# Ledger of designs, part 7: VH-VL binders against Thioredoxin-like protein AAED1, chloroplastic

Target 1, 196 residues: Thioredoxin-like protein AAED1, chloroplastic, of Arabidopsis thaliana (Mouse-ear cress) (q9zuu2)
Amino acid sequence: AITGASSGAGIGKGTADSLDTVKVLDLRGNEIPISDLWKDRKAVVAFARHFGCVLCRKRAAYLAEKKDVMDASGVALVLIGPGSIDQANTFVEQTKFKGEVYADPNHASYEALEFVSGVSVTFTPKAAMKILESYMEGYRQDWKLSFMKDTVERGGWQQGGILVAGPGKDNISYIRKDKEAGDDPPVEEILKACCA

## First folded at step 2 (VH-VL)

Design v7 (framework fv_utomilumab)
Fold by ESMFold2-Fast, scan of step 2:
Structure v7 (fold): chain C 196 residues (1-196), chain A 123 residues (1-123), chain B 108 residues (1-108)
Amino acid sequence: as target 1 above (196 residues)
Amino acid sequence: EVQLVQSGAEVKKPGESLRISCKGSGYSFTSYWISWVRQMPGKGLEWMGKIDPSDSYTNYSPSFQGQVTISADKSISTAYLQWSSLKASDTAMYYCARDSTMIFGSPYYFDYWGQGTLVTVSS
Amino acid sequence: SYELTQPPSVSVSPGQTASITCSGDNIGSKSAHWYQQKPGQSPVLVIYYDSDRPSGIPERFSGSNSGNTATLTISGTQAMDEADYYCQVWDSSSDHYVFGGGTKLTVL
């Protein structure tokens, strides 16, 4: 199991095997093998706790600021959330996110990646401070979406992470598992993994 | 106090161009999307499209894509709905409405509405 | 395309409870919002996110949404509540805001 941030050649062979059977949904509901997202290109893949998550939305905005660097390096920016296609489309409309968005309503990718889960890691004092900071910056939690039956039943206490993978189905070069809500890696670390 | 103030009623002939306006006040104009909603005489509400005034990004209903142009000028807190060539079927009340973003509340509902602009297209 | 169905009219006596339904395929998985429109006036948001009330909307307005039906409930209905009521959801399959056809509430 990989915890924290890891990078380098050969990382994630076991993780790649776990993801081989995982499928995600595009915004129109088509099933896509998750490894197809990085089969023929490199991708930065951000995993949200849910599509209403204020900290996840702030992370999407922060990564999108570096999209020009990613584009110049031939790297795709991808966001995956554990919610429904309706929730994913709402997220795209609200945030105007210019990267690709996919839904994983059964959170199979989160399970395969062994992302951290639990109430105690979602509501830490550090997470509370980051939520307050995000609120002061104008980012808002979608509380109804956060407590929708689908969100709660499909991993509402699941933490996210960031993955850099490809080109090639089994080429995972960076894995960061969030330790608690709002545990963001430095953007420079992500850019080094995708674009150096 | 949040207000959306729309331009006055218009009487036009088929083939004429028209632009109507919606001016926001009492809030950060660039922090909310503005949607346009049509109501034909005696009929219900129909969403036409929306704009984010911060970057002029637009999203249209498929029924209105290419039929109208939505634009905004953030320097004067005003959104616009424009027709290049009006048809009699464009006769309707047109509302602008504030479409909440992730910044201030829940998405995809309309918390404040303009008073409406009646557009009549006849010979 | 996705469609919301409302009864064209509902009539109640003053002080009675009015119930206005909004039917749509699996609407309980979506968030329903409700607007009041009086003749010659713009719509006014009365319920958002199934059951939440905006500031200034009386507590006699409430909402629910489950299965295939969302409901706007007005308890102790007053003459001033006489209006057209519209439900609204966001539909991902069309990338579209969908309104119901509207219900005329008559208080007599």
Scores: ipSAE 0.000, ipTM 0.448, lowest interface PAE 13.8, mean pLDDT 77

Design z1 (framework fv_zagotenemab)
Fold by ESMFold2-Fast, scan of step 2:
Structure z1 (fold): chain C 196 residues (1-196), chain A 123 residues (1-123), chain B 112 residues (1-112)
Amino acid sequence: as target 1 above (196 residues)
Amino acid sequence: EVQLVQSGAEVKKPGESLKISCKGSGYSFTSYWIEWVRQMPGKGLEWMGEIYPGDSDTKYEKNFKGQVTISADKSISTAYLQWSSLKASDTAMYYCARSEGILTYMGPYFDYWGQGTLVTVSS
Amino acid sequence: EIVLTQSPGTLSLSPGERATLSCRSSQSLLHSSGYNYLHWYQQKPGQAPRLLIYGASSRATGIPDRFSGSGSGTDFTLTISRLEPEDFAVYYCQQYGSSPLTFGGGTKVEIK
């Protein structure tokens, strides 16, 4: 399993194979093969821990601030969360995120990408500080959504990550697996992977 | 009470290095962006770039990325703007400001400003 | 790069008069949420700028109600209903509809 950030030719072969059967849902509930998100274009794909996550919402905001750079490079900005379509629509309504949003209620993409999970990586002192800082900035945790039975039972301890892929189904050029809640990579690292 | 205090005026020669500061107080320094704005004598406001002190994430306006370095030391709630080699064209008032952060629906705006640091570069 | 054009460059008025300042954007600043990513600042001689209006129409804390903002999309207006002596200053609009963040060229409101 890849831990941290990885980039370069060849890293996508096994990962692309693992994603071949994975489908995500658009905001209307249509099933889309996940590889279609980067089949004909390059995409930066951010994976949220869940749609109520204050740190995930903050990351979505930071990536949205870079959307002009991505657009100039022909790169799509995509966010995937492990929640329901209703939760995804609530996320879009509350955050006004400018990128594309998809739901993965079966958690299949997270399993295929082998993202990190566990109680100890979710509740760290760093995560606690980041949550407090995010609240001071005006970001809010959806506590009901964060601790709903569905969220907890379906990977409430699951961490996210960032993927840069495409154009082409098998072309995965960058993988970053989050080590703990709030483990954000340098934004410049993402921009170099997609856009430089 | 929220306050941003900038370092004092500087008089420099072309080719010299310089680092000016902006110290925040009265709020969680790591929870807000610090913005840098240049105002050349008799001219308007130019955005140079910003930093989030919590993780030192920076953004630059393209014409400034190679010319200045923005940094922060969160242990002393201070942001910095630095030149490796000053030019006469760097003569300006430099302001730091706090971004309220990303408000849902409105984008960032600058709610508190430092008093400015006048930088004069002449031979 | 989004360009903000402010007009007039200079507005010469007397205390008690209404001031109307324009800011035009080269691209729409209207977000899908219905809010505009346009803000207004006041700069008095020898002072740092001060936030007046954010989101095109919301007054910042401590700003008198004689200041109001209006407009949407590409055309924005700052109105001062009755000029006070302390209102003679330069006014700047600012956008973040897209990176990089830009300011307008400013409108100087000066005493006649």
Scores: ipSAE 0.000, ipTM 0.440, lowest interface PAE 15.0, mean pLDDT 78

Design z10 (framework fv_zagotenemab)
Fold by ESMFold2-Fast, scan of step 2:
Structure z10 (fold): chain C 196 residues (1-196), chain A 124 residues (1-124), chain B 112 residues (1-112)
Amino acid sequence: as target 1 above (196 residues)
Amino acid sequence: EVQLVQSGAEVKKPGESLKISCKGSGYSFTSYWIEWVRQMPGKGLEWMGEIYPGDSDTKYEKNFKGQVTISADKSISTAYLQWSSLKASDTAMYYCARTYEGSLYFPDYYFDYWGQGTLVTVSS
Amino acid sequence: EIVLTQSPGTLSLSPGERATLSCRSSQSLLHSSGYNYLHWYQQKPGQAPRLLIYGASSRATGIPDRFSGSGSGTDFTLTISRLEPEDFAVYYCQQYGSSPLTFGGGTKVEIK
């Protein structure tokens, strides 16, 4: 089942419990309990499909346009991707993203939040790769590198989402699970959740 | 700091074997494709092939397939270009380059860093 | 194989002049996302090539504003608005749209 945006004071206790054991990596490779990202502050946490995703720039850009509003409200802007630390560093260098970036290479945060993942249950990994090879016609280097090394191996079928949490480890006030690539919520909806 | 450092110039006779190197530093070597490019004296750039050091997956331009071997040793972050038997026509400058990985705007792949080049001269 | 044709082969110009370099592809390099798999490299004598423009129009890190790229699909242009002495070099276009990767024959920008 696909879920849209959810908000309210009664949401998050079960989700917060699921996140209690989850750790993410900072850009230097240090393990950080994910709930520390909103323990002492409010945070908008955007979950990317992967660091090389076609729409990572779009989501990062529209959130970054509102960073001054978030800063004025005492809200941190955080991006988490399911890739490696090296991919996270490349993302920061390429985008000049002004928020905080963390890597989750084992996808523990995505699993805990029950984000949409995987190709249909009718697809085997081998069948999925065969279908992807058809898309590589004319664009072999891009699709091969993105899907085989970054996306399939490290959760390339994984969808992302957006979370507003904190201050306080158990305080999750907004969650949206993406239904498909490019399923970005209106930025105004995020601003109401974090900053009004 | 990302760097690709190539081995020094070589002077060889026809029929001799040769292996030149390209050492990457300042980044995750196993996560980026390494490209090989030939430039004959006074001529343009020719793509020869590529390797992904993480699993040694290789692709060759068809005219170079069987003429050269591309390999990598990920334990020392080094890629190689090798000839079993050199010809005078192999005289050229050889460059390695890194293909950017992790597109933020689909698709986005380009040679972002280049080695300084290895001049190979094959003459009798 | 995608063939890239660069023209002219040589441009003889003076410092301060505008340079316009053309690259034509035998097949469209435009992806459905709007991105063009066409890149420009600069090579000075005795040096390795240097990335100038990627994706037809994006300037690489450290490249001065006088360099700009334009075009889409099969027809691409590199423009140097006001030539500086250090800009006299050979310029290559490259496609990354399909294997094998190919380069154009180059355009030499030389001092008049």
Scores: ipSAE 0.000, ipTM 0.452, lowest interface PAE 13.6, mean pLDDT 76

Design z11 (framework fv_zagotenemab)
Fold by ESMFold2-Fast, scan of step 2:
Structure z11 (fold): chain C 196 residues (1-196), chain A 127 residues (1-127), chain B 112 residues (1-112)
Amino acid sequence: as target 1 above (196 residues)
Amino acid sequence: EVQLVQSGAEVKKPGESLKISCKGSGYSFTSYWIEWVRQMPGKGLEWMGEIYPGDSDTKYEKNFKGQVTISADKSISTAYLQWSSLKASDTAMYYCARDTSYGYLFDESGYYYMDVWGQGTLVTVSS
Amino acid sequence: EIVLTQSPGTLSLSPGERATLSCRSSQSLLHSSGYNYLHWYQQKPGQAPRLLIYGASSRATGIPDRFSGSGSGTDFTLTISRLEPEDFAVYYCQQYGSSPLTFGGGTKVEIK
């Protein structure tokens, strides 16, 4: 399990193998092998915590600012979220995101990439206040279940990441696993990986 | 400085063609949607449609589809709104605006809104 | 399409008074993320609209603290705590909950 950013020769061979059986859904519900997203082209693939995530939407906007640079380099911009097709369509309608969007409702890509998951890495001290409020409701043993309900909306407390892959199914040149919510790399690091 | 500068006022007759412009500067023009908004004299704001200049993808409000054409030339950072045949009912102020959907959100909000507006182009169509 | 209804159509007040403007949506604008996709714009005569409040309650850059927004779901309010001479203008709410983008009919705040 890698935490943080990695790049270089030979990186992602094991990761590419883990992704061989993973499929994501396009906006119409068609199953697409995830490696097809970078089989014939290079792609920057951003993995969201969930489609409603404000920090993930900021990341999508941040990367989309550089879409003209990516296009000039022949690089596709892709966003994958761990939610439903309906949530993915809502994300596209709300954000007007011009990159490609895919849904992974069963989190198969997140599991294969071993992205970080857990309540302590999703939330800062502000999230602890919600747990405290639940506790003060008089249901001290139910705070865990209450928090798990929020997990359904937040993709299992799943963290995201960024991948640069292709051309070629086994060619993964950059992988960054988010350590906590809002753990964004400098955009220059992504541009160096895709477009330098 | 981020700004949108629109072409000057137009006085036309019914049946004439017209193309007005909206030039962006101070930002990556291909990375933001450009919105077009109409305001008829004494009336409120109406969203007409939008364009993503990077690939010229367009969306129209249904009442404006077929009435106008939205286009962009990314080589000169300019968006256009065009009529093949003007009607008196096209008399209005036309605004272009930049949508923050693709911009790095300065206030860290995550909301998407029209943050920069052109000064407007007044189009008068009369016989 | 989502319809936004603003009331009152005209609000006649004096400088120093408080203004309360309402915007009602035909559908909920509250997203599952907790955000309301409702924004407020100010338009002075002869000028382009100016963003005042985004996401129902966040002030845009450069907007004085006398302007505040509140509400969630379908009912929203713009409040100007103490009207200054430059605040007499038309105010529009706008939704981003679904396409097409729509504006309310506007509320004109005029000098009594």
Scores: ipSAE 0.005, ipTM 0.516, lowest interface PAE 11.8, mean pLDDT 78

Design z12 (framework fv_zagotenemab)
Fold by ESMFold2-Fast, scan of step 2:
Structure z12 (fold): chain C 196 residues (1-196), chain A 127 residues (1-127), chain B 112 residues (1-112)
Amino acid sequence: as target 1 above (196 residues)
Amino acid sequence: EVQLVQSGAEVKKPGESLKISCKGSGYSFTSYWIEWVRQMPGKGLEWMGEIYPGDSDTKYEKNFKGQVTISADKSISTAYLQWSSLKASDTAMYYCARGSEPYTWFGDLSGYAFDIWGQGTLVTVSS
Amino acid sequence: EIVLTQSPGTLSLSPGERATLSCRSSQSLLHSSGYNYLHWYQQKPGQAPRLLIYGASSRATGIPDRFSGSGSGTDFTLTISRLEPEDFAVYYCQQYGSSPLTFGGGTKVEIK
């Protein structure tokens, strides 16, 4: 549905309300209200498809390139993934990511933000057609329900996004929902939203 | 510790009913498929079916549909395999297993690998 | 139904030797992402099966590096580079590309 980023004062009131009950886990397993991530500071919050995602690791890398600019502007860099805290810890250890990492194994933040999910949005149109053919034959009869449950709950086909929020729990100034795998905004667009 | 613990061995006569159990612990029971696998004496592994305890969705291999019933009670983290009328051909070891997540931390498609197995329930049906 | 054919049925070897086990699928198990919908399990006498390899080539947690999986599409191999006494067991391949899930007939690796 969304073909670009949304930004501006007031944009996040409805979105902020949907996030009120959402909690994420820090690397030690503590429940943190998600709005605490931007209550007293501005934050760039990147939502990964899953912690193993190659495209999500690319996003983490290009955002980490600009962490010095964000730090200079008083902006926190945060990454949330839809996996377990063990997966989050492995991600941090392997990538040496310098931002904050949180786990959302329940996908509550992804649901509240209405991030896109589905097999077809992960692949090119040609690949999506081939997968749809397989789904209509094999997956439809055999794997349809288990595939959808595991995809939704474990983030296999879940898309991410980028949020700029804070200071203040109701202050969401930028949101971009990924419409397909690899749908990264130019880093300059993010810097303009957080740091200009 | 993630584990699946199955009920003890059963000795039955043809025509009797039976319900065996598989109890999960150490993980979110409602978030994973429970798989049932049969192994007849001296034979290989046969997939029988599966259940998603979160909403009790079931799938069966066609030769087991109507022969057994798979169910789960999520309040006690337990899945069940049940026969209304046992046959001598039901003599086998029955395993439950957990269907893993579709992806690993590294993006590898693990696709419901059976990563945790119960110890098995031996069912002997003889006259 | 996807049929998995394992060969040989029995492999008689001595400790220290290399074991090569084959699994052939009646239908391609290759996903568009490059992953193969195939797993390998080990079963020792009197024990439940144990996951060895998932996705054709990824070693499961706790599995020694002497175990490796290879292949793509319809032809898959499990290799044990140097057999240890505890490796004499039955090995099964399994597909999850479509329901019903199916297992191969097994390859028994026994002491010569």
Scores: ipSAE 0.000, ipTM 0.462, lowest interface PAE 13.9, mean pLDDT 77

Design z13 (framework fv_zagotenemab)
Fold by ESMFold2-Fast, scan of step 2:
Structure z13 (fold): chain C 196 residues (1-196), chain A 124 residues (1-124), chain B 112 residues (1-112)
Amino acid sequence: as target 1 above (196 residues)
Amino acid sequence: EVQLVQSGAEVKKPGESLKISCKGSGYSFTSYWIEWVRQMPGKGLEWMGEIYPGDSDTKYEKNFKGQVTISADKSISTAYLQWSSLKASDTAMYYCARDYYPSGLFTGYEFDYWGQGTLVTVSS
Amino acid sequence: EIVLTQSPGTLSLSPGERATLSCRSSQSLLHSSGYNYLHWYQQKPGQAPRLLIYGASSRATGIPDRFSGSGSGTDFTLTISRLEPEDFAVYYCQQYGSSPLTFGGGTKVEIK
C-alpha cells in the first residue's frame, strides 16, 4: 500500500485496471461502474473514512468551497463513503454538501485503491490535534453514525484519499492516499490537478 | 413528515409586485435544492429555476431569468419566488418541490415532495 | 433544448385495462452507466404532481407495483398493468439530460 500524492502521466494505468469491476451505489441504490464517474468528464473524487467522520466532513466542506472553480472547469465534485445508502443520505442532510455522493458498502473501491486501514492510523497524535482543531472551527462528529454497528463492521478504521480522474476511464491524473485521519492535501494541489 | 407548504392564492393587476413562499419542514431545509415549476391554465409543467438554501445559490431557466427572482431565508426554512412587475401571461399555478439529490449526475431533479401550489391570477 | 413528446394526448380506458403511455426524446437521455435521465410523474385534478418512476425504470417509494417504466435512449414507456380508479390522472415525463430541464406535454388517462 503506498501513501501520499502522485501525479503525472501513467500513474493510473494499474489503478484504472483495478477499478474496472468496481461499482458504487448512488443515493437511490442504483449500481454505477465507478469509472463512469469520470468516463465523460473530469472528476475530483474524495473518499471518506465513513460518513460520520468529523475530518471527512471538514474535507467535504473545504472541497465544496471550491466547487465554483471546479464547475467553471467542467469538473465534477464527488464524495464516496464506505457505508450504506442510509448513511450517505444522512451525510447529505447534515453537511449541506453540494457535490455528488455515492456509497461503497463493500469497500471494493478502497481495496482496489489500496487505501490504508487500522486503529493506529486513525488515532495518531497528529489526527488527535486535527480533530481538536476541527472541533474549535465548528465541525462536529456524528458520534451515533460513527459507532453504529454498520459503520464499525463496514470499516470504521478505514482511511480515505483523493483522486482526480477523467475524462476517460483510464485517465487518472492524481491520487493521494491518506496516511492517517485528517491527512488533508493543500487545496492548491487539488486545484492544480483538476483545474489548471 | 417531510412537507412543503406554499402561500395562498393571489389576485393581482398587471404591473404589481408579488412574492410567494414555500416553507419546508420535517427535513434539513438547507441541504436540498428547492425547485420552482409553473403550470399555466390547461397546460403542462415548466421548470423555472432552483435555489440551494444553504448558500442561496440560484439557477434559472433562461426564459425566466430577469422575469422572476428566487430567494430563500434559511432561518425560517422558506423559499420565495418574486416578480417586480406582473403581466397577464404570469397567470398560472406555481409549485415548489424538493430535489431528492441536490447535485447528482445519475440521479437528480427527482422532485420527491411538492408543495400544494399557489394560484396566481393576473388580470386587469 | 431537449423536447419530450408524449403520446397519446388522451388515453380513454376502463378500470382493469392495461395503460401504455409513450414519451419520446429529441436527444438520447442514456448515460454511459446505463442510467436514463428520465422521470415520470402523476398529477390528479387539483393536486400537485407525484413522483412515480425515476431513472426510467425505478419505482419511487410508495408507488404500487402495477406501475412500471421501460425504455432507453430516446423511447420510453410508462405501463400501468391493471388500471385502478385512482389511476385516472395526467402523466408527465421529465428529462435532465441537458439544460434546460423539460417536461413532456402530458398524457391524460380518463375513463372510457
Scores: ipSAE 0.007, ipTM 0.500, lowest interface PAE 9.5, mean pLDDT 79

Design z2 (framework fv_zagotenemab)
Fold by ESMFold2-Fast, scan of step 2:
Structure z2 (fold): chain C 196 residues (1-196), chain A 123 residues (1-123), chain B 112 residues (1-112)
Amino acid sequence: as target 1 above (196 residues)
Amino acid sequence: EVQLVQSGAEVKKPGESLKISCKGSGYSFTSYWIEWVRQMPGKGLEWMGEIYPGDSDTKYEKNFKGQVTISADKSISTAYLQWSSLKASDTAMYYCAREYSGTFLGWSPFDYWGQGTLVTVSS
Amino acid sequence: EIVLTQSPGTLSLSPGERATLSCRSSQSLLHSSGYNYLHWYQQKPGQAPRLLIYGASSRATGIPDRFSGSGSGTDFTLTISRLEPEDFAVYYCQQYGSSPLTFGGGTKVEIK
């Protein structure tokens, strides 16, 4: 129903409850309950459309530029993508991303958080302009990963989001669901939620 | 204006310790890997290792692991390359460079280089 | 480790001529994205190297259009379409496909 940013007590236990059975994979293939990512610490968790996404890579970059602020506040920076462990490792190799990366190949976290999906929200005129701007800024999409059969079959049209959660498994203090490809929150909004 | 400024030339004897520096300015120092590259007189470029100053994570080329220590002090935007005991074979020009891994260019070139520090080790 | 082999070791040419420099990799540098993890640097005597070409074919900021890069996978070429006096230098290729990062041995472009 709500697409965009929400914060405060209103996000509540219902969202946390829907994540209880969700597990993500670390880069070695170990299953981690997703709520363990914020059980004992606060975390900023960015959800990518897929690991080859040019706009998702741009988002990871601006969040990574604020990692020193997050570290100073005791906040973990986490990225989750709906792809395989191999795709996650390729993303880390290409980007040198210094946050934590996890794979969710069955999209359980995306379904639990009710993130938007569909071709019409991926290829809007606004998204097309943002993709062009990203190329001009030097961000490159992994086109093979973007249009591989596995990526398409596993929801290549899936949108992402960002949440701020923890410390505590039930403590989700901020959530933003992307409306279309390239729907980026202001980084200041994220910093206020994690690091005020 | 992005700059990497290295410390001045050094003349040392075998067995002496040395620490040379590379100071970054004009950018977020903690957001970019700093690379160390050796060039022996009349020879080509050799990658020695790198450091991410934000968390001091280091990677070394295997032949330099244990020979040198790479470190950084993010409070003064400075990376260091250090020897506990110099050898004559350490005589070389040493360059630092920035790897552009912020803003996700995705190809990580060494886009800015320091001017180099000449280290001469002789008896 | 990935080994980069540059040839020729020395290329003797006159100003105004075309220079063609080769870099061959022991392993494919082509990523699944279509991007090649290969960069070219120029080093003039007494100076630090400078970035010329990144990703096999993209010119760095401030690099004249007489410099171009081409190739994919294991075979790469740097071309200088018309040599100017300031182009006589040593050129190095570098790979970023895997750690450790490695450079080629260099090609010296000198005045004939």
Scores: ipSAE 0.005, ipTM 0.468, lowest interface PAE 12.9, mean pLDDT 78

Design z3 (framework fv_zagotenemab)
Fold by ESMFold2-Fast, scan of step 2:
Structure z3 (fold): chain C 196 residues (1-196), chain A 123 residues (1-123), chain B 112 residues (1-112)
Amino acid sequence: as target 1 above (196 residues)
Amino acid sequence: EVQLVQSGAEVKKPGESLKISCKGSGYSFTSYWIEWVRQMPGKGLEWMGEIYPGDSDTKYEKNFKGQVTISADKSISTAYLQWSSLKASDTAMYYCARDYLGSWYPEGAFDIWGQGTLVTVSS
Amino acid sequence: EIVLTQSPGTLSLSPGERATLSCRSSQSLLHSSGYNYLHWYQQKPGQAPRLLIYGASSRATGIPDRFSGSGSGTDFTLTISRLEPEDFAVYYCQQYGSSPLTFGGGTKVEIK
């Protein structure tokens, strides 16, 4: 048991109902009801804080390493980010990520799942340091407003989470809501939920 | 221990075919991109292309596309680099390497390298 | 494609001296996330390259602290604070800020 994680029979129906009207965009711009991602299969769905988030990279490190275990169990690995489809395509090109990637530019899924948001949560001592270093290197004036606007509008103030769902659109067996940037659960807990 | 072990040196004539190998051990072979790098005698490093062994997805540097074929057999944790018809200009040391997952995704940094396969093509 | 230019081509130095190696990129390697996709390798004669520095400034596992990387955007430096006999080698920078992945031409650090 990890602080902030929920598992078991009591959590699925209310959360699934909140997601009924939520659609995400695939890399080609097609609208997909989010529950279709786990309607006919089990899926591990990781919600990124931002497609460019350096601290969010820690999450995919262990998930990418465990994709073989997920594949062997018939489980899809899905990543959703709160940015545009163009940002999602850039993310895929730059990261070589082999899971499925979807964009949620209006972050309706983050709202429906009630993921944590806030400046103080985002800018902890172990969060945003690399982004701040980038800003200090020559982006002080030109990028400050763009960065702040993108952070607010593209879900940079939002924290992510991890969901294990399916098969079946009402079947949500695990949910973990991040408390701060870099708050990643042990991979063993995720593997137990999806694959054991 | 994590390691990549390559096949032995080859001496070939122009027009001959060749397939060299790179075998991974000590890690999940299907979870990392495998890179191929050429080094001509006395020259620097040139990236040729890569493969993700989990689904055999390949990417090539444009000057090597059509000159070589990259493949992998995940059942034996082995990647391959193949020529249908060798040229004298293919004489080089060929390295395979693993793309580092130092963060949550491949970074294009190569943390583990094979020992190299020397290919000599002469008439 | 992104071109990496290393200078000087050769550094002739004695053990105990400081080595400073430059790598200049034709395009910025600084991602919007704050990460620089620039890495450094060491290659000794007859051996495969070895990763020294990733992300412009992070030392790879097992690399001595006399090796350090710095820079951002288009200008990067590898510094060896006090050369040991085993440090005489060729050093390459490499980028993956965009595809295709490219290497610099190398800097040879040789005994004077």
Scores: ipSAE 0.006, ipTM 0.521, lowest interface PAE 10.2, mean pLDDT 78

